VH-VL binders against Probable pyruvoyl-dependent arginine decarboxylase (pdaD). Designs and how they scored, part 5

Target 1, 139 residues: Probable pyruvoyl-dependent arginine decarboxylase (pdaD), of Prosthecochloris aestuarii (b4s6j7)
Amino acid sequence: SIFPPQCERISVEEGLKSLSPGEITFAVMARNSTNEHGRLIASSIGVALPADESVYGYLSEHHPYGQTEEQSGEYAEDLAATMLATTLGIEFDPNKDWDEREGIYKMSGKIINSFNITQSAEGQNGLWTTVIACAVLLP
Below, E stands for the ipSAE of ESMFold2; O stands for the ipSAE of ESMFold2 at other seeds; V2 stands for 0.75 times the mean of E and O plus 0.25 times the DockQ between their complexes.

## First folded at step 1 (VH-VL)

Design m10 (framework fv_benmelstobart)
Fold by ESMFold2-Fast, scan of step 1:
Structure m10 (fold): chain C 139 residues (1-139), chain A 125 residues (1-125), chain B 107 residues (1-107)
Amino acid sequence: as target 1 above (139 residues)
Amino acid sequence: QITLKESGPTLVKPTQTLTLTCTVSGGSISSYYWSWIRQPPGKALEWLGVIYTSGSTDYNAAFMSRLTITKDNSKNQVVLTMNNMDPVDTATYYCARDHRAYSGSYWGPYYFDYWGQGTLVTVSS
Amino acid sequence: DIQMTQSPSSLSASVGDRVTITCKASQSISSYLNWYQQKPGKAPKLLIYAASSLQSGVPDRFSGSGYGTDFTFTISSLQPEDIATYFCQQSYSTPQTFGQGTKLEIK
C-alpha cells in the first residue's frame, strides 16, 4: 500500500555525494522513529542509476512484457528489504528469510506489515535515480 | 554440497511434449530462483526461462507459447514442460540456480552458480 | 534482445601464455556480465560474475574487466587444465543471453 503516514521522508542529497552512477548501491541514510503505538519505523535510501532510468523501468526490463505487479514487486521488495535491514543493522538473507507462501519478510522475529518504495529522479546532480524504502515493523 | 540432477526421457518424437525434472539435493529450492538453459550439440547456451521464489515465471519469448516451468518445494523439484517438440529442439537441457550476490548494501547481478549435469534430449522420428 | 558477440571464435595458445577473450553487448549492460568455462561433456562452470568478481574456488589467474558494452576475460598464465570453451553471459535484461563461445586449445 501507499506510503505509510508514520514513515519519514528524508533528503538524499548529502548521502549520495560519494556515490557514482552505474550500479545499484545503497546509502544507509535513514531516520528511525517510533509511532504513537511504540512501533519502530525505519526508512532508508539508495540506488545509483542513470538519470534517464527508473527503478521500475529497470525492473520491467528484467521481465517479459506485461509482467504482473507481483513479479515486479518481488525485486522492489528485495531492494526495500535490503535497504531496511542495512539501516536497522539486521541480518537479512532473502534466500532464507523470504516466506514464500505468505510473500513476507521476517526480520529478527518481526513481520513487516507494510512496505513503501518511493522513487525520485532527483538524485545528486540529476545523474542518479533515488529510491526511498519505508516500513512499519510489527512487534 | 548442493547437487542438481535432470531426469526425463532422452528420446522424444516430433510433436510430442517433453517433461524434465530437476531434483535438488543439499539445499532447499524455496529460497532461490531456478532457470532452465539448453545447448544444441556444438552450439551456444540458450536461456529458456526462470521460476522465482513466489512461483511466478519469466520465459524467453521464443519459447513462451509452448513452455511451462513449475516447482514443488516439498519434493525439492523444478519441472520444465515443453510442447510440440521439433528436431531443432535436440539439445542438452540444464537446470541451474539463478543467484545474485548480496553484500549487505546492494544486490549484485544475477549469475548461475550451480548447474545440473545436463540431459541430452534427442528429437527424432 | 541483447546480443552478445565473442571474439575470437577459437584460439590456440601455449602453456604459460596470456590469453584474452572479448565480449561485446549490443547495448549497455553495466557490469551485468558473467564468464563460464565448459569442458567437453560437462556442464558450464561459473568463473567470474559482475564483470570482474572471481567466484570462490576459482584460480586467481582468471580475471575479468569491462563495463557497459565492452568486456574482457583474461587467463594470465595458461595451464593445461584450462582447455575448454568459454562463454560470456548478460544478466541485465531478459531473455538472458550468451555469447557464441570461444574454444581454447593448447598448441
Scores: ipSAE 0.000, ipTM 0.531, lowest interface PAE 13.8, mean pLDDT 70

Design r01 (framework fv_rolinsatamab)
Fold by ESMFold2-Fast, scan of step 1:
Structure r01 (fold): chain C 139 residues (1-139), chain A 122 residues (1-122), chain B 107 residues (1-107)
Amino acid sequence: as target 1 above (139 residues)
Amino acid sequence: EVQLVQSGAEVKKPGSSVKVSCKASGYTFTSYYMHWVRQAPGQGLEWIGIINPSGGSTNYAQKFKDRATLTVDKSTSTAYMELSSLRSEDTAVYYCARDKGYSGYDYRFDYWGQGTLVTVSS
Amino acid sequence: DIQMTQSPSSVSASVGDRVTITCKASQGISNYLAWYQQKPGKSPKLLIYAASTLQSGVPSRFSDSGSGTDFTLTISSLQPEDFATYFCQKYNSAPLTFGGGTKVEIK
């Protein structure tokens, strides 16, 4: 079949709105906390979905997302994909389900294609929330 | 300073549910994942699950998927772990722990709550 | 699922002794390994993360060597306050799993 389109880059407010019941969409939300010198001290990623277990997401490219290779060597997209798979009740292993040549995830027969994570300022003390909302295609 | 303060000990009957709280202070609550871990008497540590306080997203160990529910209340900087259908083997000290990752894939528990003893007795 | 095996289950040592604890992963985990110390009646405390990085405030007598599947925690000169149970933990992915623990008793 045809590869899903890439996810749109949107603000946190727009991402939250895209999770309205009945929408075929989800949001991958990542938060970076930095100190006063802009040094990353914490990052967290969340996935939220409408209550529709038949949808699938758009995650394809590996990016360290605010980390150095020395810190972990893992990619933020793997964590986002793992959380998404858990929310959908799908067994997922980034080492097995990531196709490096194609830049895509294959989760239990679903295709997680591509998206970009966009940083958005949130609050004080250099806290950033990054969100991307994806249109999800049913098979 | 960072503190995680948990609710007090509970004694529960088999088949009931327990809800343990973990109140965070001294940091931006929504910037750090929160984990829940338990330790049965004389046993090792067992991971229950993780929650992202920002979005409420969760991931559970398979053993706990159908019985554990992790939630947060951002207005009070409090995390909760609810465990249903309690059995005698659920008797354990339950801990919350903050994840001080520099990225989403850097899981390390730099601060822990003091623990909540849950005793399940018939 | 990745299994974490610690050895020994317990060790008795004198103050000033060198103590080693081993932790083996059933699959490669790169350097995504942490060590925790737990004293009786207390919560665990992070000692080491990323296999070899000391947590702030942890004494330099604690160190780790290893990568991939085989890791060793070393206490170079045991102190009275080091009486505790030590746990390794892999964190390369969920689920996060702990080793069975090693109890260090001071003679």
Scores: ipSAE 0.000, ipTM 0.496, lowest interface PAE 16.6, mean pLDDT 67

Design r02 (framework fv_rolinsatamab)
Fold by ESMFold2-Fast, scan of step 1:
Structure r02 (fold): chain C 139 residues (1-139), chain A 123 residues (1-123), chain B 107 residues (1-107)
Amino acid sequence: as target 1 above (139 residues)
Amino acid sequence: EVQLVQSGAEVKKPGSSVKVSCKASGYTFTGYYMHWVRQAPGQGLEWIGWINPNSGGTNYAQKFKDRATLTVDKSTSTAYMELSSLRSEDTAVYYCARGRFYDILTGYPFDYWGQGTLVTVSS
Amino acid sequence: DIQMTQSPSSVSASVGDRVTITCKASQSISSWLAWYQQKPGKSPKLLIYKASSLESGVPSRFSDSGSGTDFTLTISSLQPEDFATYFCQQYNSYPYTFGGGTKVEIK
């Protein structure tokens, strides 16, 4: 069965040094969980907002146990976009096509090196110093 | 329906500044980034920068950082681009354009454009 | 900055022709490429985004192929309303940059 998401707070202070003035108030992180043989068993994505709040989802319903890391990457990217669009209250194309795995790696890399994500309309102004990493584990 | 309506053409002298407006309607103004792009006569398109109407946060092309200022007035759903220290090479049509949200870290294609504002810089 | 190189700068074509326009990035931009159509005196209009996604209301005769650094816009059967200038744009990294444009001219 699918367990509740497990989340941890991670400081990404080094990545914030690359931010341009006036940028963003939240971060996105995607994480894949693997067994000792490197096989994907669960995927998750987290969105962190200022004031110690987080919004997160997991891909186990869209990317069942045993699926490829590439498929997980595509779904994580779309899930992150959907979650943030909903949080921001902005219009989002419901027929958006899934992106390949490079999108999730690009997202992960940019979270560490730069935060260039749209700010929440309901959020607070400020810069993020933490990222929420969440995982769902299958037995 | 979505509309971006820009202010009228302007003629400016070298060394002065110009402020172009872009009034948005037909969507939630604070939900989309507003970008500014210019096009010199007979030439290509050049990106100036973007503003997040919700936060007032901005990002500028390095070439324009010292001279361009992007602002918004949320109460009137209007975006502004001010360009200072004008030179003859700043003669161009200036466009505002809405960035459509698709990918959080991958940037925004421009789905709606204003009609453009011709700024002529001459002595 | 990422340089975007379009070719040709102009092409003369007849109605019904297949027209191809190429766009090359100086470094990989994955699929973060858009194509715009601009008619004289008008603002640009979005045709294609994310390299291959056709914008709503754009005719199916427009398509793009490519990823990474090499992209090609194809108009499979040129129509009278397609005579215009076409621009590619990368939105992979800041600053966003555009190709120099390709004018599709009559005959």
Scores: ipSAE 0.000, ipTM 0.521, lowest interface PAE 12.3, mean pLDDT 67

Design r03 (framework fv_rolinsatamab; at its last look DockQ between E and O 0.02; V2 from the best seeds 0.00; counts 0 for: pae O 20.8 > 2, placed apart)
Fold by ESMFold2, look of step 2:
Structure r03 (fold): chain C 139 residues (1-139), chain A 121 residues (1-121), chain B 107 residues (1-107)
Amino acid sequence: as target 1 above (139 residues)
Amino acid sequence: EVQLVQSGAEVKKPGSSVKVSCKASGGTFSSYAMHWVRQAPGQGLEWIGGIIPIFGTANYAQKFKDRATLTVDKSTSTAYMELSSLRSEDTAVYYCARSKGRYYYYGMDVWGQGTLVTVSS
Amino acid sequence: DIQMTQSPSSVSASVGDRVTITCKASQSISSYLNWYQQKPGKSPKLLIYAASSLQSGVPSRFSDSGSGTDFTLTISSLQPEDFATYFCQQSYSTPLTFGGGTKVEIK
């Protein structure tokens, strides 16, 4: 998906202070679940924000099986940042590791911030386990 | 150890469609680039298409783009290739393969066992 | 599309021989070149990726040289298990393309 122009990241604490009970706003949610014993699940949202306030940002979602929280979050963040980098015409080698490509994106001066929101769990026999990650866009 | 296990052999009539499955066993493929490659009897290898997960879209060789559809079901770790409007020249072994990394750069280091598709009148 | 021209189409050789196989791209592919080995009835097996990197478990007698458009796979001392068909493949751009293959046969 696309962020509107002029969005910026704020903390959950700051966002909660800005919300009124019963207020309606946009949210992006990633959900994953399993009833398999020992199955590792995660839900991630990746976010990438451009330096140019007139340009759209990107978000991604990822809900894998068999990935750690770090792997899942990194994948989602990578996806969002790489979509933005492609749109902005940043040159990069798609076969390099995320750490190296993240450095290129940030050195370009065109991507200010990227991050992820991830929740993970491991399934237990006889129980449904569900993980949810959310990002809320304040009006 | 990850393995790719493909669906069984198929016999099809000209003009029909085939859908071949490719399931990851002992691991996942959700973060790796995936490919479909075919080999006609006694012939070389021919790339049909692939999916780079970070972009979320399929790429196809021009020869196949009007007839092939590549999809992935992440919840079952299964990739699918559907080929329509089959002709006798489509008789081949169809392989799925996983890239060494997230992109096409590092080659295909895990291959399925192959699925023979025979198209005969 | 980038055409990969592989030669020769077959080679007859003896155990211990040095075998070379060439692969030419219709345009520069930098170092985005991979080599595969395939035995009858088996799936292909990756030997070399990125024009110079040996896949884990592949013997050091396999090597390649070249960049840009001209690449050579070398088997420095042919062993009985090396009789197979070899394919080059470019990963520079889509569609990915393979060479026509080189069958290495026992003399």
Scores: ipSAE 0.000, ipTM 0.519, lowest interface PAE 15.7, mean pLDDT 82
Fold by ESMFold2-Fast, scan of step 1:
Structure r03 (fold): chain C 139 residues (1-139), chain A 121 residues (1-121), chain B 107 residues (1-107)
Amino acid sequence: as target 1 above (139 residues)
Amino acid sequence: EVQLVQSGAEVKKPGSSVKVSCKASGGTFSSYAMHWVRQAPGQGLEWIGGIIPIFGTANYAQKFKDRATLTVDKSTSTAYMELSSLRSEDTAVYYCARSKGRYYYYGMDVWGQGTLVTVSS
Amino acid sequence: DIQMTQSPSSVSASVGDRVTITCKASQSISSYLNWYQQKPGKSPKLLIYAASSLQSGVPSRFSDSGSGTDFTLTISSLQPEDFATYFCQQSYSTPLTFGGGTKVEIK
């Protein structure tokens, strides 16, 4: 519920511009939450960054934290945060970067507030979840 | 129900490298962080590092950063630790262990049987 | 790095005794303290995690108290199978660090 002001006004197109301190970057993830056999279906993930750069990967078939909707969202958020850190050249250390009290990642002091924004209503199939993580570089 | 099974004992010469495997069976491999811990004969436990399989990101104790490489092969549910530039003081039992969660916070609840690495010439 | 100091390094005890092992962190680790038991020739076994949570299948005679920097493992009534070495371990920050161990020996 607490977004940085920049993240409240984000769009995917805006996230493709040059990244500077105080600007927003995106990690976008789309996946089926489970298939008919109760397994996660591998899907593409992506991250938007400055210039003509983007990074895409595939999610594993297995949910690392179980198969509830809540845990599926947590998995997608963790992976989006990792992709953001990797793309920006920041080492991700879960014990140093996760703040359990705030429920946010504080990656090496370079990024503040990485949030999961879930869009499950798009696409009309009901089986896919799009997750957008929004991060702001420290000024 | 989950088991971790490690590769067999190794005898290595100083200056060489060793690669120890740790295969998980039963349960979801990528669900948990994996740790590597060693114990020299008659000594205590020393954390080498950990890896989150889903991230592919490894974290190391400073002492091992230049020599240790932690990797995972999710398709075979196998974690690996490679230690290079071996010295006699690297003689130890090396354990892999599964975190009690996706991250490192809640302890290591499943342990491999250990792999004795002896460095001598 | 966070240093973990255990005391005593060894204790001689009899079956039925209350055994207390202390563990001090060089800085606050909140409740991210875990305890392990190791028998000769065996892998460590998790006893207690997050300073107060008993691992499934571990007898209730094992308990921990403390938070911040000072932690205590208590075995309320020592059993023959409890003669082992015990280690504390902080998981608050990397690198994860272990205490030096406490050997619980037959008196």
Scores: ipSAE 0.005, ipTM 0.561, lowest interface PAE 10.7, mean pLDDT 69
Fold by ESMFold2 at other seeds, look of step 2:
Structure r03 (fold): chain C 139 residues (1-139), chain A 121 residues (1-121), chain B 107 residues (1-107)
Amino acid sequence: as target 1 above (139 residues)
Amino acid sequence: EVQLVQSGAEVKKPGSSVKVSCKASGGTFSSYAMHWVRQAPGQGLEWIGGIIPIFGTANYAQKFKDRATLTVDKSTSTAYMELSSLRSEDTAVYYCARSKGRYYYYGMDVWGQGTLVTVSS
Amino acid sequence: DIQMTQSPSSVSASVGDRVTITCKASQSISSYLNWYQQKPGKSPKLLIYAASSLQSGVPSRFSDSGSGTDFTLTISSLQPEDFATYFCQQSYSTPLTFGGGTKVEIK
């Protein structure tokens, strides 16, 4: 997914205050569920912000089984940043780990920020457990 | 029922600067984005830039980036646009306008009356 | 920058006519399109925002359609007070850009 230029991250509280009654807004949602005992689930959204104000940013969605909150979030963030880096023509080695590739992307001067929003949980037998991560784009 | 009242017409020499004021009354000022738009005689509308008072963030069209300065004085509910290094092509009516929302997305629903700036040698 | 191409540049019409004005963006702007009316010597007035929402106090004879790149403003039955210049404007990205305007004149 892509999103318009010049977006910035704001808090949920501040975002809710900014909405007008009856306004239609755009959201990206990652959702995951389980009813299996001990099953680890997560939902993540990764975000990458370009330095160039005229360029679109990138969003990713990831909803794995068996990953920690940290693993899921890092994967989603990596995915968004790598999609942006590819679009911007940043040279990188795809076999390097995220720590090294993140450094290359940031040193390029073309990606100024990346982050993730992640929710995780562990399932209980016989009960549906659901995790949701959302990013709301204030148009 | 916000009203925007702009400062009066100005006649300027090339190379000088102009500062146009835009005072808001009758409503909340600080939470809404403000815009400056100009219209040369007989021509269309051109966005100069905008400012979001709650974040103090200003954005400019590229052609004005080095010459325009947008500011807001929240204590007086007044927005300002300063344009420097004036030339005859800057002769236009300059409007301030309030955004319908907090960001630039939903249009400009309140406009000032306009300020004619004439640049002539 | 996103260029907004508005057509026609002028239209000559009679009271009661249906008038259609087209606005095309150089790239998708989703639904972030606004329409303004401007009468001589006056400030612009917002008619429609977000491609579909009628500004309060605007008559229901004004409507629009479209999304993405192609948008249309329709005046279903032209009234004497509707003779004015109309501008579209994208608010998808900065710099905000306007169409060149469409002047609606009495035939």
Scores: ipSAE 0.000, ipTM 0.493, lowest interface PAE 20.8, mean pLDDT 83
ESMFold2 (binder alone), look of step 2: mean pLDDT 91; pTM 0.938

Design r04 (framework fv_rolinsatamab)
Fold by ESMFold2-Fast, scan of step 1:
Structure r04 (fold): chain C 139 residues (1-139), chain A 121 residues (1-121), chain B 107 residues (1-107)
Amino acid sequence: as target 1 above (139 residues)
Amino acid sequence: EVQLVQSGAEVKKPGSSVKVSCKASGYTFTSYAMHWVRQAPGQGLEWIGWINAGSGNTNYAQKFKDRATLTVDKSTSTAYMELSSLRSEDTAVYYCARVLRGWSYGHFDYWGQGTLVTVSS
Amino acid sequence: DIQMTQSPSSVSASVGDRVTITCKASQDISNYLNWYQQKPGKSPKLLIYDASNLETGVPSRFSDSGSGTDFTLTISSLQPEDFATYFCQQYDNLPLTFGGGTKVEIK
């Protein structure tokens, strides 16, 4: 209630530098996994969720595209990066911004520049322990 | 089938170090984070830290950051926890447990069988 | 650190009983709470994640209610295989912390 309806506090340790884009996106999905906000984000990027299922549940239980657990993990990371970009209103092209060695660093730069980072009083050594992510949906 | 298989029990002297292994199979090792949790005899669970198996990045509980070292060997799909300067109060069962890589920290869906480390003499 | 307090420490129950276990966080953790079951000599097993989601393969007699600081694990009709120790765990902030555990034992 201190944040706009589309913005949520996300807990992280040691700041954003220790997290991959996928890790941050799953944190957002955990917070929004069962609510309308998460469904709107999924829908905006073309992921169809069953009416009675969360985004996290869909990724972990239904194995999108009938992939193996291994392939589902790879797909989940790509999807997580895309959903995070959509949530933050970041321009993201998976064919340019995502690849095994470079994509994480390029996306992390975009994420760091787009996040409103709030330091937790409980953080050790003064490191940032929370971030605020705001949803920006496509028309 | 997903399995996490840990190394066998260890008996160590105070002041020494122990290195416990956790061999993963049945999934892409680098797609999941590996956490370490301990449980002293008859006591509760205590979180030690986690490592991103893909990047090698680590996060530690403050209590353990000066003594614990988490590493991975991608070629063998094995995670390691080394704990130095052992004290009698470090006697515990040590567990590895996985979390989906895209989940910054969340729930432990699979656990190793545990490794008993006894510190005495 | 976020402290997790469970009550009771132990409960004696019979097969068919309804069992409730409470877990309190020292700070608001929203719904970032998991429940685990541990049988003697075995590793913990995930039961419920995000305060309300039942893990695959876990019987529907297990459920959780609550959010914020107060959470309750309910076993609607206790079965012989349910005699175990139960732990809550928060993941709102690091370090990850666990409740002290509740042992469900035979009456």
Scores: ipSAE 0.000, ipTM 0.522, lowest interface PAE 13.6, mean pLDDT 69

Design r05 (framework fv_rolinsatamab)
Fold by ESMFold2-Fast, scan of step 1:
Structure r05 (fold): chain C 139 residues (1-139), chain A 122 residues (1-122), chain B 107 residues (1-107)
Amino acid sequence: as target 1 above (139 residues)
Amino acid sequence: EVQLVQSGAEVKKPGSSVKVSCKASGYTFTRYYMHWVRQAPGQGLEWIGIINPSGGRTNYAQKFKDRATLTVDKSTSTAYMELSSLRSEDTAVYYCAREYSSGWLGYYFDYWGQGTLVTVSS
Amino acid sequence: DIQMTQSPSSVSASVGDRVTITCKASQGISSWLAWYQQKPGKSPKLLIYAASSLQSGVPSRFSDSGSGTDFTLTISSLQPEDFATYFCQQANSFPYTFGGGTKVEIK
């Protein structure tokens, strides 16, 4: 597994714009979710995507409730959180959970565990490439 | 000092109900989830359910969903487990246990009550 | 439900012995595993959480290894106060489930 030594808080828009065809970078997200059982889930998630129109096209087609850049970013965050939860073996349902704290988060401490979630999916005019998970406690 | 103090032993007839209390002290009661676990004599541990003392939200093991009711009284920092339609197989020591969450490091029971023996006999 | 299979059910040991207890989950639980010690007539006591973190005040002779589905609790040099029953527990998903327990008895 390839994992950067530190993750930084940046906007989703800035993270996506920093990518060039063939380049991978990271947008780290942290959220507190409470599932239907009142259980708190805390995670930091890194997303690496090609930042071009084909990826935007893919996100727009797979986001049922909106097609703005902000809404596409929310969809990517939910997908990354779902992938992280699946890898960790914990329950996470973005349709049932409430986000108490959302955003891209700077890592404040040692990484307890790190892992790579690699998923490729082909959509119209685009491909997802990589989701890299940062497991860190919220400050 | 954190303490969980449970009510005393109970002897119940089959078909009746029992309500066990667990009084918490030494911490902010509403900040930690409370679980209930039982142990039949000489047997292992069996999870009954969880309650969030802040909102009262609960989740139960399927086996107990139709018989167990978990509640809290925030004014007295006390959690309750009621179990109805008692059978001889319900004879067990019942424990309350506090869940500590370390976020990424997980969830675990850092403090347990002393246990309440419930005996179901004719 | 995630089933936790613990072995052996009992072990006879002497002071100074190395004792190993295994715990297997029926599906992946990452590191969401805790180990508890229960002495006769007492409540369980937390020993290890997150499959590797030693609880404050617990002697260093207790250790755990494993992730995913296979986990091992090791007592490197058994002491008189360690004769007890040990349980593993998963906190990956509801319902939380426990292993059947391992009784460590005097030989």
Scores: ipSAE 0.000, ipTM 0.519, lowest interface PAE 13.9, mean pLDDT 66

Design r06 (framework fv_rolinsatamab)
Fold by ESMFold2-Fast, scan of step 1:
Structure r06 (fold): chain C 139 residues (1-139), chain A 124 residues (1-124), chain B 107 residues (1-107)
Amino acid sequence: as target 1 above (139 residues)
Amino acid sequence: EVQLVQSGAEVKKPGSSVKVSCKASGYTFTDYYMHWVRQAPGQGLEWIGWINPKSGGTNYAQKFKDRATLTVDKSTSTAYMELSSLRSEDTAVYYCARTPLYGSGSYYKPFDYWGQGTLVTVSS
Amino acid sequence: DIQMTQSPSSVSASVGDRVTITCKASQGIRNYLAWYQQKPGKSPKLLIYAASTLQSGVPSRFSDSGSGTDFTLTISSLQPEDFATYFCQQYNSYPLTFGGGTKVEIK
């Protein structure tokens, strides 16, 4: 795997279900590699959430497309893509940038080959919870 | 531009309560936690707790749980810390300081702005 | 609670000196460490956060090295305005905790 250890695959549903109410802090971790298919960038990105709010509450209030709490929970994968796009300065719209045939995001001309949402075991310490969103970008 | 302006110095007797204010300006009050930190004369910094102005939720250091009460008035962008059952060891400068509620695309930032401090003296 | 231990408690230095201040956490805090500068009678000022990121407007002579439990603040060439007390802070877990402070005094 080209992902950092913190970006090991778990299901998005498992990742979100493991989140506890609390301050969720992500760390930016980047890995660059070059291959015959272009430059690959693997990264994890972060968002700090209020300790007394849920990730669903955050998504419903801060999602750029005005989704409800229920809808945001169903679009958990869009959180990873949105946070990665923000970190890289890429405009992103999950309704426009999802490629159904390939199962990938296309973001401002970039293709995200794969991504994961994980909760770091090392990120849980009292009220601190670390959620990591990881992706591989193709140019 | 961003300012946190605290109320003036207080002199209190043991057993009484004190209420310190912190008026915020130059930013959206509900986008940042407000924390309270104290510093006894010549000593280090000690975290008391935080309040989320958006939700009204609070978190306290165990030492202060039974004596500190954090509140906000959103209409005036003012945070308050009340400390009861004052003892001489509560003599300190009390600071308010903010941290973001949300951080996306950037590493989470701790206390970027602080109030000027309020000296509370507890003596008989 | 995570205990933050700073050394030295004070140091006397001259303008142009390289000054180092160490900060040790009693358990792993990853890179959730900040450094603050406090001048007499003033509030603390944020210098560095996320262990290595300089706050906007902070001179490049300030830097941090370290991760996990052991951190070092370095002032590469001390200036007159740098005489102050410096505090480290962990923000990996609650309660938030600070080091005891290091006072940098002019010789």
Scores: ipSAE 0.005, ipTM 0.543, lowest interface PAE 12.4, mean pLDDT 70

